# Ledger of designs, part 19: VH-VL binders against q8mxu4

Target 1, 107 residues: q8mxu4
Amino acid sequence: MCDRDDCASIASRCTGETIICAFVESITPPKIRDKTGTYELKCPFAEGFTMEIGDLFLFHFVFDGSSEKCTRLTPIPKMLAMVYEKLLKDLRKAKKEGKMIISPTAN
Key: E = the ipSAE of ESMFold2; O = the ipSAE of OpenDDE; V2 = 0.75 times the mean of E and O plus 0.25 times the DockQ between their complexes.

## First folded at step 9 (VH-VL; framework fv_satralizumab)

Design k01 (at its last look DockQ between E and O 0.72; V2 from the best seeds 0.00; counts 0 for: pae E 4.0 > 2)
Fold by ESMFold2, look of step 9:
Structure k01 (fold): chain C 107 residues (1-107), chain A 123 residues (1-123), chain B 107 residues (1-107)
Amino acid sequence: as target 1 above (107 residues)
Amino acid sequence: QVQLQESGPGLVKPSETLSLTCAVSGGSISSGYAWSWVRQPPGEGLEWIGFIYHSGSTNYNPSLQGRVTISRDNSKNTLYLQMNSLRAEDTAVYYCARDSGWYGFYSGYFDYWGEGTLVTVSS
Amino acid sequence: DIQMTQSPSSLSASVGDSVTITCQASQDIDNYLNWYQQKPGKAPELLIYYASNLETGVPSRFSGSGSGTDFTFTISSLEAEDAATYYCQQYDNLPLTFGQGTKVEIE
């Protein structure tokens, strides 16, 4: 199962898989940023991607206890940033209220 | 560290145009942050005026949008506020601030503030 | 526009007291709420962002909690230097709006 988080909520994450939509704030040290704050990555990125400050990605993380793994980066056009921030907000609200998120229509 | 310093006239007349500057040091206004103007009438609360994005695009408080222009000069690392058709109720301390918004797609909190400059609009 | 209502408008307390300030939004703003401290003749200073995150260098006696429409700011052990006016500010939607302020005085 793949959750949705933000830079603030991931700081308290210790288990599971999650996705964050965030901007690259810094390369060294590696930091990401969204509307909720900044998070310093504890893991190397998947090979084959070049990151620049200001790039927008979906970051896929896997947590096993305190271990953090960055398993995938999906580049996102910056014009979609508000859409993904709203999605993350809706997901967090749905989890607090006990609702389930279903797959969007492919058509 | 980032520092902001407002400057402008202390006393202006009604119907005139206010022009303020905000000198930024210890950081670049062309970074990914947004930059806001906020005002505070004496003894009253805070009112957001608007901001300018990294790209140069602006957004204004609808209450003030018709009278306000925010601009910048990247070569001088300076922000500007222009407010037309001044009224007595525009008497306030004017602040510039760094907005936590990143690359202009959201606005947030203000982590660095200037010292503020008092503008009195008096007949 | 999202209206932010603070309570109380003012309070007086002694050094060492715990004080609490409430901020209510006119609609659900998730956790997009900040708290600022403003001392006389000075600019506001950010204390807390995203409802509960302390800004760097802010003493741990300051805390924030809440989500949705109801938020609380607490000073757990008031110090003389905490005499100031405190403002909440939402950043869920534009225009950005502030509460009316709460003046805290030392007795």
Scores: ipSAE 0.249, ipTM 0.769, lowest interface PAE 4.0, mean pLDDT 84
Fold by OpenDDE, look of step 9:
Structure k01 (fold): chain C 107 residues (1-107), chain A 123 residues (1-123), chain B 107 residues (1-107)
Amino acid sequence: as target 1 above (107 residues)
Amino acid sequence: QVQLQESGPGLVKPSETLSLTCAVSGGSISSGYAWSWVRQPPGEGLEWIGFIYHSGSTNYNPSLQGRVTISRDNSKNTLYLQMNSLRAEDTAVYYCARDSGWYGFYSGYFDYWGEGTLVTVSS
Amino acid sequence: DIQMTQSPSSLSASVGDSVTITCQASQDIDNYLNWYQQKPGKAPELLIYYASNLETGVPSRFSGSGSGTDFTFTISSLEAEDAATYYCQQYDNLPLTFGQGTKVEIE
């Protein structure tokens, strides 16, 4: 079971949910990029959602063991990229050390 | 593919200023990546000098104590390194490299390197 | 600054041998570690990024593992062309820092 929240590791995710902070690299095909690398999304961005290449988002992904679903996109000011990276790192560390519970998969 | 080529004076006297150039081809320096300078004294390891984002923002290694300036010319697709008050210890091969930093907020791994240029500081 | 300590500083091995190099960080750097190969008179070349991701075009005999403070680089079956100095490098925090290098010689 993988519990990572970055572009380099998301492909190995099995189950559960995760949040990735990443930039939009391309829209067609849909690709995101963070400090770890690039990841091409399995599904296009939601209809009606306006975004530009270079925009920063929190991507909420849910995995059921067979596919990924991006359930929510939250726009983030670009200047906060490093802040959110640090935040997610601290979250992973706390989770690994058993200082917080594992979030349940959304149904 | 991206190619980098450093050029410099080869020999610099102590206390003088070093000026290096890095010509980039196969990609634009304003494409969203960061661009770093890294040096390596003969027979020694690698030291990161600093980088410049495609936006123009810079970050330097504090060990260089403010002696370094990195700049760019988008029209020439060229990077520059200036280092003041050179010492014998600054003798090294100087590399420019493309940093995986994207959209001016990350800096990570160096996926493309120049061949490097030797700078010798001697009287 | 984050100090990166490699071990060993040098080693000698025969073609076909498995070679392992370690890199220790002075603090937790998560997976933000890269490995480079530098042949004599040449610039470094990226082999592994984000601890375990193989760079495009790099032979599969090269691999990386680890997280936090302790990392390993492995050549599963050494080839003559692998004679080089190898460096680890962290990019968790600025300034970016390298290990002191490990020289690999072929017997």
Scores: ipSAE 0.125, ipTM 0.791, lowest interface PAE 3.0, mean pLDDT 88
ESMFold2 (binder alone), look of step 9: mean pLDDT 90; pTM 0.932

Design k02 (at its last look DockQ between E and O 0.53; V2 from the best seeds 0.00; counts 0 for: pae O 3.5 > 2)
Fold by ESMFold2, look of step 9:
Structure k02 (fold): chain C 107 residues (1-107), chain A 123 residues (1-123), chain B 107 residues (1-107)
Amino acid sequence: as target 1 above (107 residues)
Amino acid sequence: QVQLQESGPGLVKPSETLSLTCAVSGGSISSGYAWSWVRQPPGEGLEWIGFIYHSGSTNYNPSLQGRVTISRDNSKNTLYLQMNSLRAEDTAVYYCARDSTWYDFYSGYFDYWGEGTLVTVSS
Amino acid sequence: DIQMTQSPSSLSASVGDSVTITCQASQDISDYLNWYQQKPGKAPELLIYYASNLETGVPSRFSGSGSGTDFTFTISSLEAEDAATYYCQQYDNLPLTFGQGTKVEIE
């Protein structure tokens, strides 16, 4: 199952697959940004889209214990950024309180 | 390295309009960030005035009763604050700051601040 | 408006002491809380953003923790240069609001 992170939490991730809803801050070097901060990628952005600073994507990452890959980008409308942020907040609050965790989507 | 510098009048009369400028150097005000104004009455805490987004849209603290206009001139890399109908309680140090809001997606922490400028409102 | 209440309003401590400041929000603000240091006659300086992230160049003796409504700021070993007023500030919702400040004095 694919996990969810933000720019703050991805920095400490070592394994697994995750997605981040974030804005492009820089292309060279590759950096993304959300409400929690910035994250500099350890690998190039995935191919398949014309990318500009200020664009909003879902970034799909795979971590291999020692390396990071950005395997997919999904462009999303900026109006949905708050929806994704709220979903992550609600999932984390439920997990902290010991309630059931429901994954937002499968990719 | 981004630097901000406020300037404006030190003494202003009640009912007049305050006009402040914030000169930005070491970075562009059109680079994706938002820009905030914050004030601090002498010996008191901080009050957020409002900000201007990357797009040029603005949001203001409703406590200021619609008296505030924030604007910018990208060609001069300068931010402006205008506050109408000044009162004695508007006496404060006024700061401009870079806001972490990115491409109009609201965020709201301030990583660079100007030195501040004292504005005294009295007869 | 989200009210931010700091405790204590002031404190005195000796060099080497551990000091803590608390900040309470009137509603759940997730982790959207910042801490600033303001020395007399100077502008505030960002120390911590997103509840616990140290801003670049900030000494590691400063730390932040908490989530939701209750937040703590700690100086693990007070230095003379830490004499200042400390402010919390929420950025969950507009208007952005600050705590009333905590004055830390060295004795």
Scores: ipSAE 0.537, ipTM 0.853, lowest interface PAE 1.8, mean pLDDT 88
Fold by OpenDDE, look of step 9:
Structure k02 (fold): chain C 107 residues (1-107), chain A 123 residues (1-123), chain B 107 residues (1-107)
Amino acid sequence: as target 1 above (107 residues)
Amino acid sequence: QVQLQESGPGLVKPSETLSLTCAVSGGSISSGYAWSWVRQPPGEGLEWIGFIYHSGSTNYNPSLQGRVTISRDNSKNTLYLQMNSLRAEDTAVYYCARDSTWYDFYSGYFDYWGEGTLVTVSS
Amino acid sequence: DIQMTQSPSSLSASVGDSVTITCQASQDISDYLNWYQQKPGKAPELLIYYASNLETGVPSRFSGSGSGTDFTFTISSLEAEDAATYYCQQYDNLPLTFGQGTKVEIE
């Protein structure tokens, strides 16, 4: 049901967790962008965390059915964007095929 | 809103070089996005030629075998397409279009197109 | 290169009919597929991006679905103004490639 994990589809997420590889489009308001489009984050970036427009990150989101939470940001070199897109694509495929077992995150 | 307008010679002889321009208005080519050239032979489908990102990075369709150069003039907000060694098969309507993916190493969907300009390669 | 194969190459239908066009990719392209409408003598216009997202301003009678290798474009209720050629286009990998097109004629 909620099997798409990207900027274009993140708003339709209901429950669970996902990782999105995207770059920072803007800081205020906080927006990220990937190959599928732009998404304005509902949660601000963590205080003390430094980033610039154009920086690439893995965004870890957790959905509880009511709101999204960005729990972790991992900086990625820009040149590896396509690599991570492919990795996430493979991960999604594996999940759909029941070949990937993901342990629940304790938050 | 963004508008694109292609212009070219209309007729080019075989083995000569094609030079096209794309005037962009309603947005700056240096402020973001990628800008692609796409062509369409009469009565046929669409072929992606290549793009230039606002940073200046370019990527070309390998099918064109290095005959293509895409460039820009930020001061004129204009894109350019150069294609060498033209053949009859290069006869097509040539479009410029805006790519909305934002990555300089990606190209995605084209949300704005020019009206296109017909280029006929003939002796 | 990724080959995109559309079916059918052409079709004729009446106003009010439901029209379906398919696009098959030579490899898994996830959801990175767009649909364009091109009317005679005009430039293509984006209708659907990332498989199922309706472009702003596009009528709701247009829709897209699918993932992986098989995709579907649907016009739920055909209108006279929908006479055009429709193209699918993948952007999972470079070079970008288009389907050969489907010409839709109105009876």
Scores: ipSAE 0.058, ipTM 0.763, lowest interface PAE 3.5, mean pLDDT 88
ESMFold2 (binder alone), look of step 9: mean pLDDT 91; pTM 0.933

Design k03 (at its last look DockQ between E and O 0.63; V2 from the best seeds 0.66)
Fold by ESMFold2, look of step 9:
Structure k03 (fold): chain C 107 residues (1-107), chain A 123 residues (1-123), chain B 107 residues (1-107)
Amino acid sequence: as target 1 above (107 residues)
Amino acid sequence: QVQLQESGPGLVKPSETLSLTCAVSGGSISSGYAWSWVRQPPGEGLEWIGFIYYSGSTNYNPSLQGRVTISRDNSKNTLYLQMNSLRAEDTAVYYCARDSGWYDFYSGYFDYWGEGTLVTVSS
Amino acid sequence: DIQMTQSPSSLSASVGDSVTITCQASQDIDNYLNWYQQKPGKAPELLIYYASNLETGVPSRFSGSGSGTDFTFTISSLEAEDAATYYCQQYDNLPLTFGQGTKVEIE
């Protein structure tokens, strides 16, 4: 299963797969943002989607120890931003308590 | 660099209405960010007043009891604050600030501030 | 409303000292905690957002840590220009609320 990150935690990730729910902040350079902050992508935006500043996506990343790869972008309704923020808040709380965490599947 | 500049009256009488403007330069108020007003009584701490989102939607501190209206004029790149029924306790430095809200979501940290304008409520 | 309590209310320290300020929230606010510096006669300036993220251009001697209800702000190797009042501020829920401030004096 995939982990869930945010703009703050993805900056330090080196390995594995993760999903971020974030808005497009800028195209050049490619930046995304959520409630935790901003993150400059090291991979290009996936082709095949039109995207604008202010669009909301699920970003699916794979990290291989030295490189960041954007394997999938899923456009989602902006109203779900609050739902994902609450999900991440609950997951961070569970991680601090040392509980087993079940990550939601990507859309 | 984004710059914010408040302006308004220095002295206002009790029960009157405060009207402040915040001129924004070096960036657009329609750029996706939210915009907040914050006040600070002399020698005291900070109190959040409210914000206006990218779309024009607003949210206010309930402690101000519905006396506040925040608005904007995109063509003038200007934010506005109105506060009704002024009291002596409304004496403060008033700041406008860029809010981390983005496209009507989130909010909560302020990365650019105006220099503030002192408003004294006294007869 | 979420109450934010800072400690101490004031402190004095010498250039080169390490100083620490604490901030306690009346409920769990995750990491949604910011720190601001306000120099005399000036507007506040954002130093740290999301508990530990340093704002761009802020010197690395400033740092923040903590999560939940207990947060810490540290200035390593105090400089004369750091004489200011420091505020914590939560952004977990509206209304946004600030701590009462901590005045830091040099000497």
Scores: ipSAE 0.711, ipTM 0.889, lowest interface PAE 1.1, mean pLDDT 89
Fold by OpenDDE, look of step 9:
Structure k03 (fold): chain C 107 residues (1-107), chain A 123 residues (1-123), chain B 107 residues (1-107)
Amino acid sequence: as target 1 above (107 residues)
Amino acid sequence: QVQLQESGPGLVKPSETLSLTCAVSGGSISSGYAWSWVRQPPGEGLEWIGFIYYSGSTNYNPSLQGRVTISRDNSKNTLYLQMNSLRAEDTAVYYCARDSGWYDFYSGYFDYWGEGTLVTVSS
Amino acid sequence: DIQMTQSPSSLSASVGDSVTITCQASQDIDNYLNWYQQKPGKAPELLIYYASNLETGVPSRFSGSGSGTDFTFTISSLEAEDAATYYCQQYDNLPLTFGQGTKVEIE
């Protein structure tokens, strides 16, 4: 099992939730890309949601052990991409060191 | 698949300016990826020179002390490297490579490389 | 700059042997480390990205592990064609930096 929050590692998640900051690489098929690599989403983007290739989002994923669901998309200004990468890195480090409280919904 | 091909003068005199080109095929240099230059002195390791982002923004290795300019021509699908005030220690094989960088987000791994072109700095 | 130190600088092994190369970063680079193979007279080729992800088309006998400052590259069963110099490279911070390389010779 993996507790990573990036494109390269998302496929190894079994349960819980995570946030990934990534760019939209393609719409059809739906692919996202971050500093770690690319990931093809299992489901297309929600109907009615407008996005373009190159847009930056926070993707909130929930894993139930069988599939992944993107439950929330938060648009982020592109110029803040590196800032959010740093924030997520720091968060990851803090969790690894036991300095963060685990979400009650995370398993 | 993406292919890169470097070309240059082969021999350059000290204090002169090096100009290299990198012809890209099988993909567009404006596709969203970043593109880097890397060099390797004979029998030595690899040194990252710099890259150019999707937007055209550039970043260079500070070790080169502002001697480097990376540019591109989208219409020709070609990358360029210019290096001023060449020294003997600039003798190296110069590679262009596709960088994993995407839409000015980051620079990371190099998944496609050219064959490289040898540049010898000598009087 | 982040210094990358590889060990050993060179090694000799026989076909079928397991080979391990280490790379140490001067600071925590999370998993932002890649491994390249360079055969004589050829350009480097990406083998592993983001510490442990196998590049498409790369044989499964190649693997990478580690996080933070200490990383390992392994060839589980050496083949004659694996004679090459291997480099680690960090992309946690600019400038991008490479290890000094490890030359692998086949006995």
Scores: ipSAE 0.632, ipTM 0.906, lowest interface PAE 0.9, mean pLDDT 91
ESMFold2 (binder alone), look of step 9: mean pLDDT 90; pTM 0.935

Design k04 (at its last look DockQ between E and O 0.55; V2 from the best seeds 0.00; counts 0 for: pae O 2.3 > 2)
Fold by ESMFold2, look of step 9:
Structure k04 (fold): chain C 107 residues (1-107), chain A 123 residues (1-123), chain B 107 residues (1-107)
Amino acid sequence: as target 1 above (107 residues)
Amino acid sequence: QVQLQESGPGLVKPSETLSLTCAVSGGSISSGYAWSWVRQPPGEGLEWIGFIYHSGSTNYNPSLQGRVTISRDNSKNTLYLQMNSLRAEDTAVYYCARDSGWYNFYSGYFDYWGEGTLVTVSS
Amino acid sequence: DIQMTQSPSSLSASVGDSVTITCQASQDISDYLNWYQQKPGKAPELLIYYASNLETGVPSRFSGSGSGTDFTFTISSLEAEDAATYYCQQYDNLPLTFGQGTKVEIE
């Protein structure tokens, strides 16, 4: 399964695929923001949407050990920001405690 | 560099209404961030009063419910705090701060603070 | 409301000492905890957000750790300028709440 991150945890990621639910904070330079902080992308935003500051997306990233690529943007209604935050928090709590993990499905 | 400066009366009487302003410079109050008010009685700890989100939506500490109004004027880049029915325990330094909230979500930490303004409530 | 309890209420230490302040939440707050420094006569300043992230420009001698209910803040080598009161503050749920503060004095 594709992993899940937030702006804090992605800063230390070196490999794998992951998804972040975050707001656009800046377009130039490309920055995203969630409850955990701000992340400046090391790559362009994925193409396919004209975005505005304050838009909420799922950002799909692929890391290959030396490069970061944003491969997809999935627009999300802003009212769901707290739902996605809670899902990640609950997933991490369940994983830490060894309970069965119910992973969110990517779009 | 974002800078905040509170202003208002230093001495007010019980039962009166406190009106404070917070002038923001070096950044826009309409930039997506939330903005909080926090107070500190002399020699004591910090108490969150409430915030106003980018949209103008507010939330207040329940302990102050009914007495507090937070508002703003985007054209003046200024935040406002009104507190009714003042009591001696409202004596405090009042701060405004930029809140990490973003586009109506994720309120939480305060990365820029004003200098604070002391308000004394006494006869 | 989430109660935040700091320990100790005050301490005195010498330049070069390592000091540790603890903060306990009355319920699980994940990593949604911040640390502030307030020097006498000044406004608080954010040092650490999201339990362990240093704010920009904060010296590396400051650090934070913990998750859930138990958090620590450490100054690895105390300097004279670190004389201040330190506050923890949770942002998991409203209302936002602070610990009572820990006053650090230089001997």
Scores: ipSAE 0.750, ipTM 0.900, lowest interface PAE 1.0, mean pLDDT 91
Fold by OpenDDE, look of step 9:
Structure k04 (fold): chain C 107 residues (1-107), chain A 123 residues (1-123), chain B 107 residues (1-107)
Amino acid sequence: as target 1 above (107 residues)
Amino acid sequence: QVQLQESGPGLVKPSETLSLTCAVSGGSISSGYAWSWVRQPPGEGLEWIGFIYHSGSTNYNPSLQGRVTISRDNSKNTLYLQMNSLRAEDTAVYYCARDSGWYNFYSGYFDYWGEGTLVTVSS
Amino acid sequence: DIQMTQSPSSLSASVGDSVTITCQASQDISDYLNWYQQKPGKAPELLIYYASNLETGVPSRFSGSGSGTDFTFTISSLEAEDAATYYCQQYDNLPLTFGQGTKVEIE
């Protein structure tokens, strides 16, 4: 139940790492949105990172059981949103079926 | 809270064009959501017609074979549905609804619905 | 198009009973499934979104579960006001599609 990777379910994540593809809904407070809903980040976006509302990113999150850390932001062209949604869907399925080796922890 | 209200002619003849309006209040149609039209024939299930994003981009159900046009007027905060070449099978209650979709690549659940307007296609 | 098949088409139950409705998708739709309640002469109302998330204001006796192709909607303790037709709806791919509906009658 803790192995989910979308805005609606990220708050229930317990441990491990995940990637979420989502749009920036707001900067202050920092919020992202995908097909499942909206999620307000627990920390502001990294300094020096230029982003605008509406930008699409891959958000790499690491969970240690107590807090979340966004370790990496990867900008994605907006037109590829559905492509990455498909990729993440396939990844999730593969993980659930035991066909993928999940990275245990962050660097 | 968002409110939607459909309005239409009630009765349309076969082969004629249907024009419906959806007045939106309590929220702007340009605020970042999608807006869908859904219909329901009497005693039957629900069929998604299409939606328009706040950006103006549209997407339609292929089953309607290009007979549908969804548009909007931001100044009036109103949505429109046009359907050509009406048939008896197009008799239904037509709903407009707010779609949770964000930007042009997401669609989702319908969290606000209008009361619907009945359209009967008959000679 | 993705076909959504609900079961049963109709059911009758007593107040206090647990009611279960199933929805099967013709292909894997991940968790992109919603449940609606429609009372006679009224518009549908959203109850569950993204398979298991309860919409704001919806009583906790309503719940949803499942992923992939098989989904379940449950009313844990039926109330008289729950007499309605219930629909599932997928939004994994366009066009958006609904199940045929399940009519719930109260004895």
Scores: ipSAE 0.252, ipTM 0.828, lowest interface PAE 2.3, mean pLDDT 89
ESMFold2 (binder alone), look of step 9: mean pLDDT 91; pTM 0.936

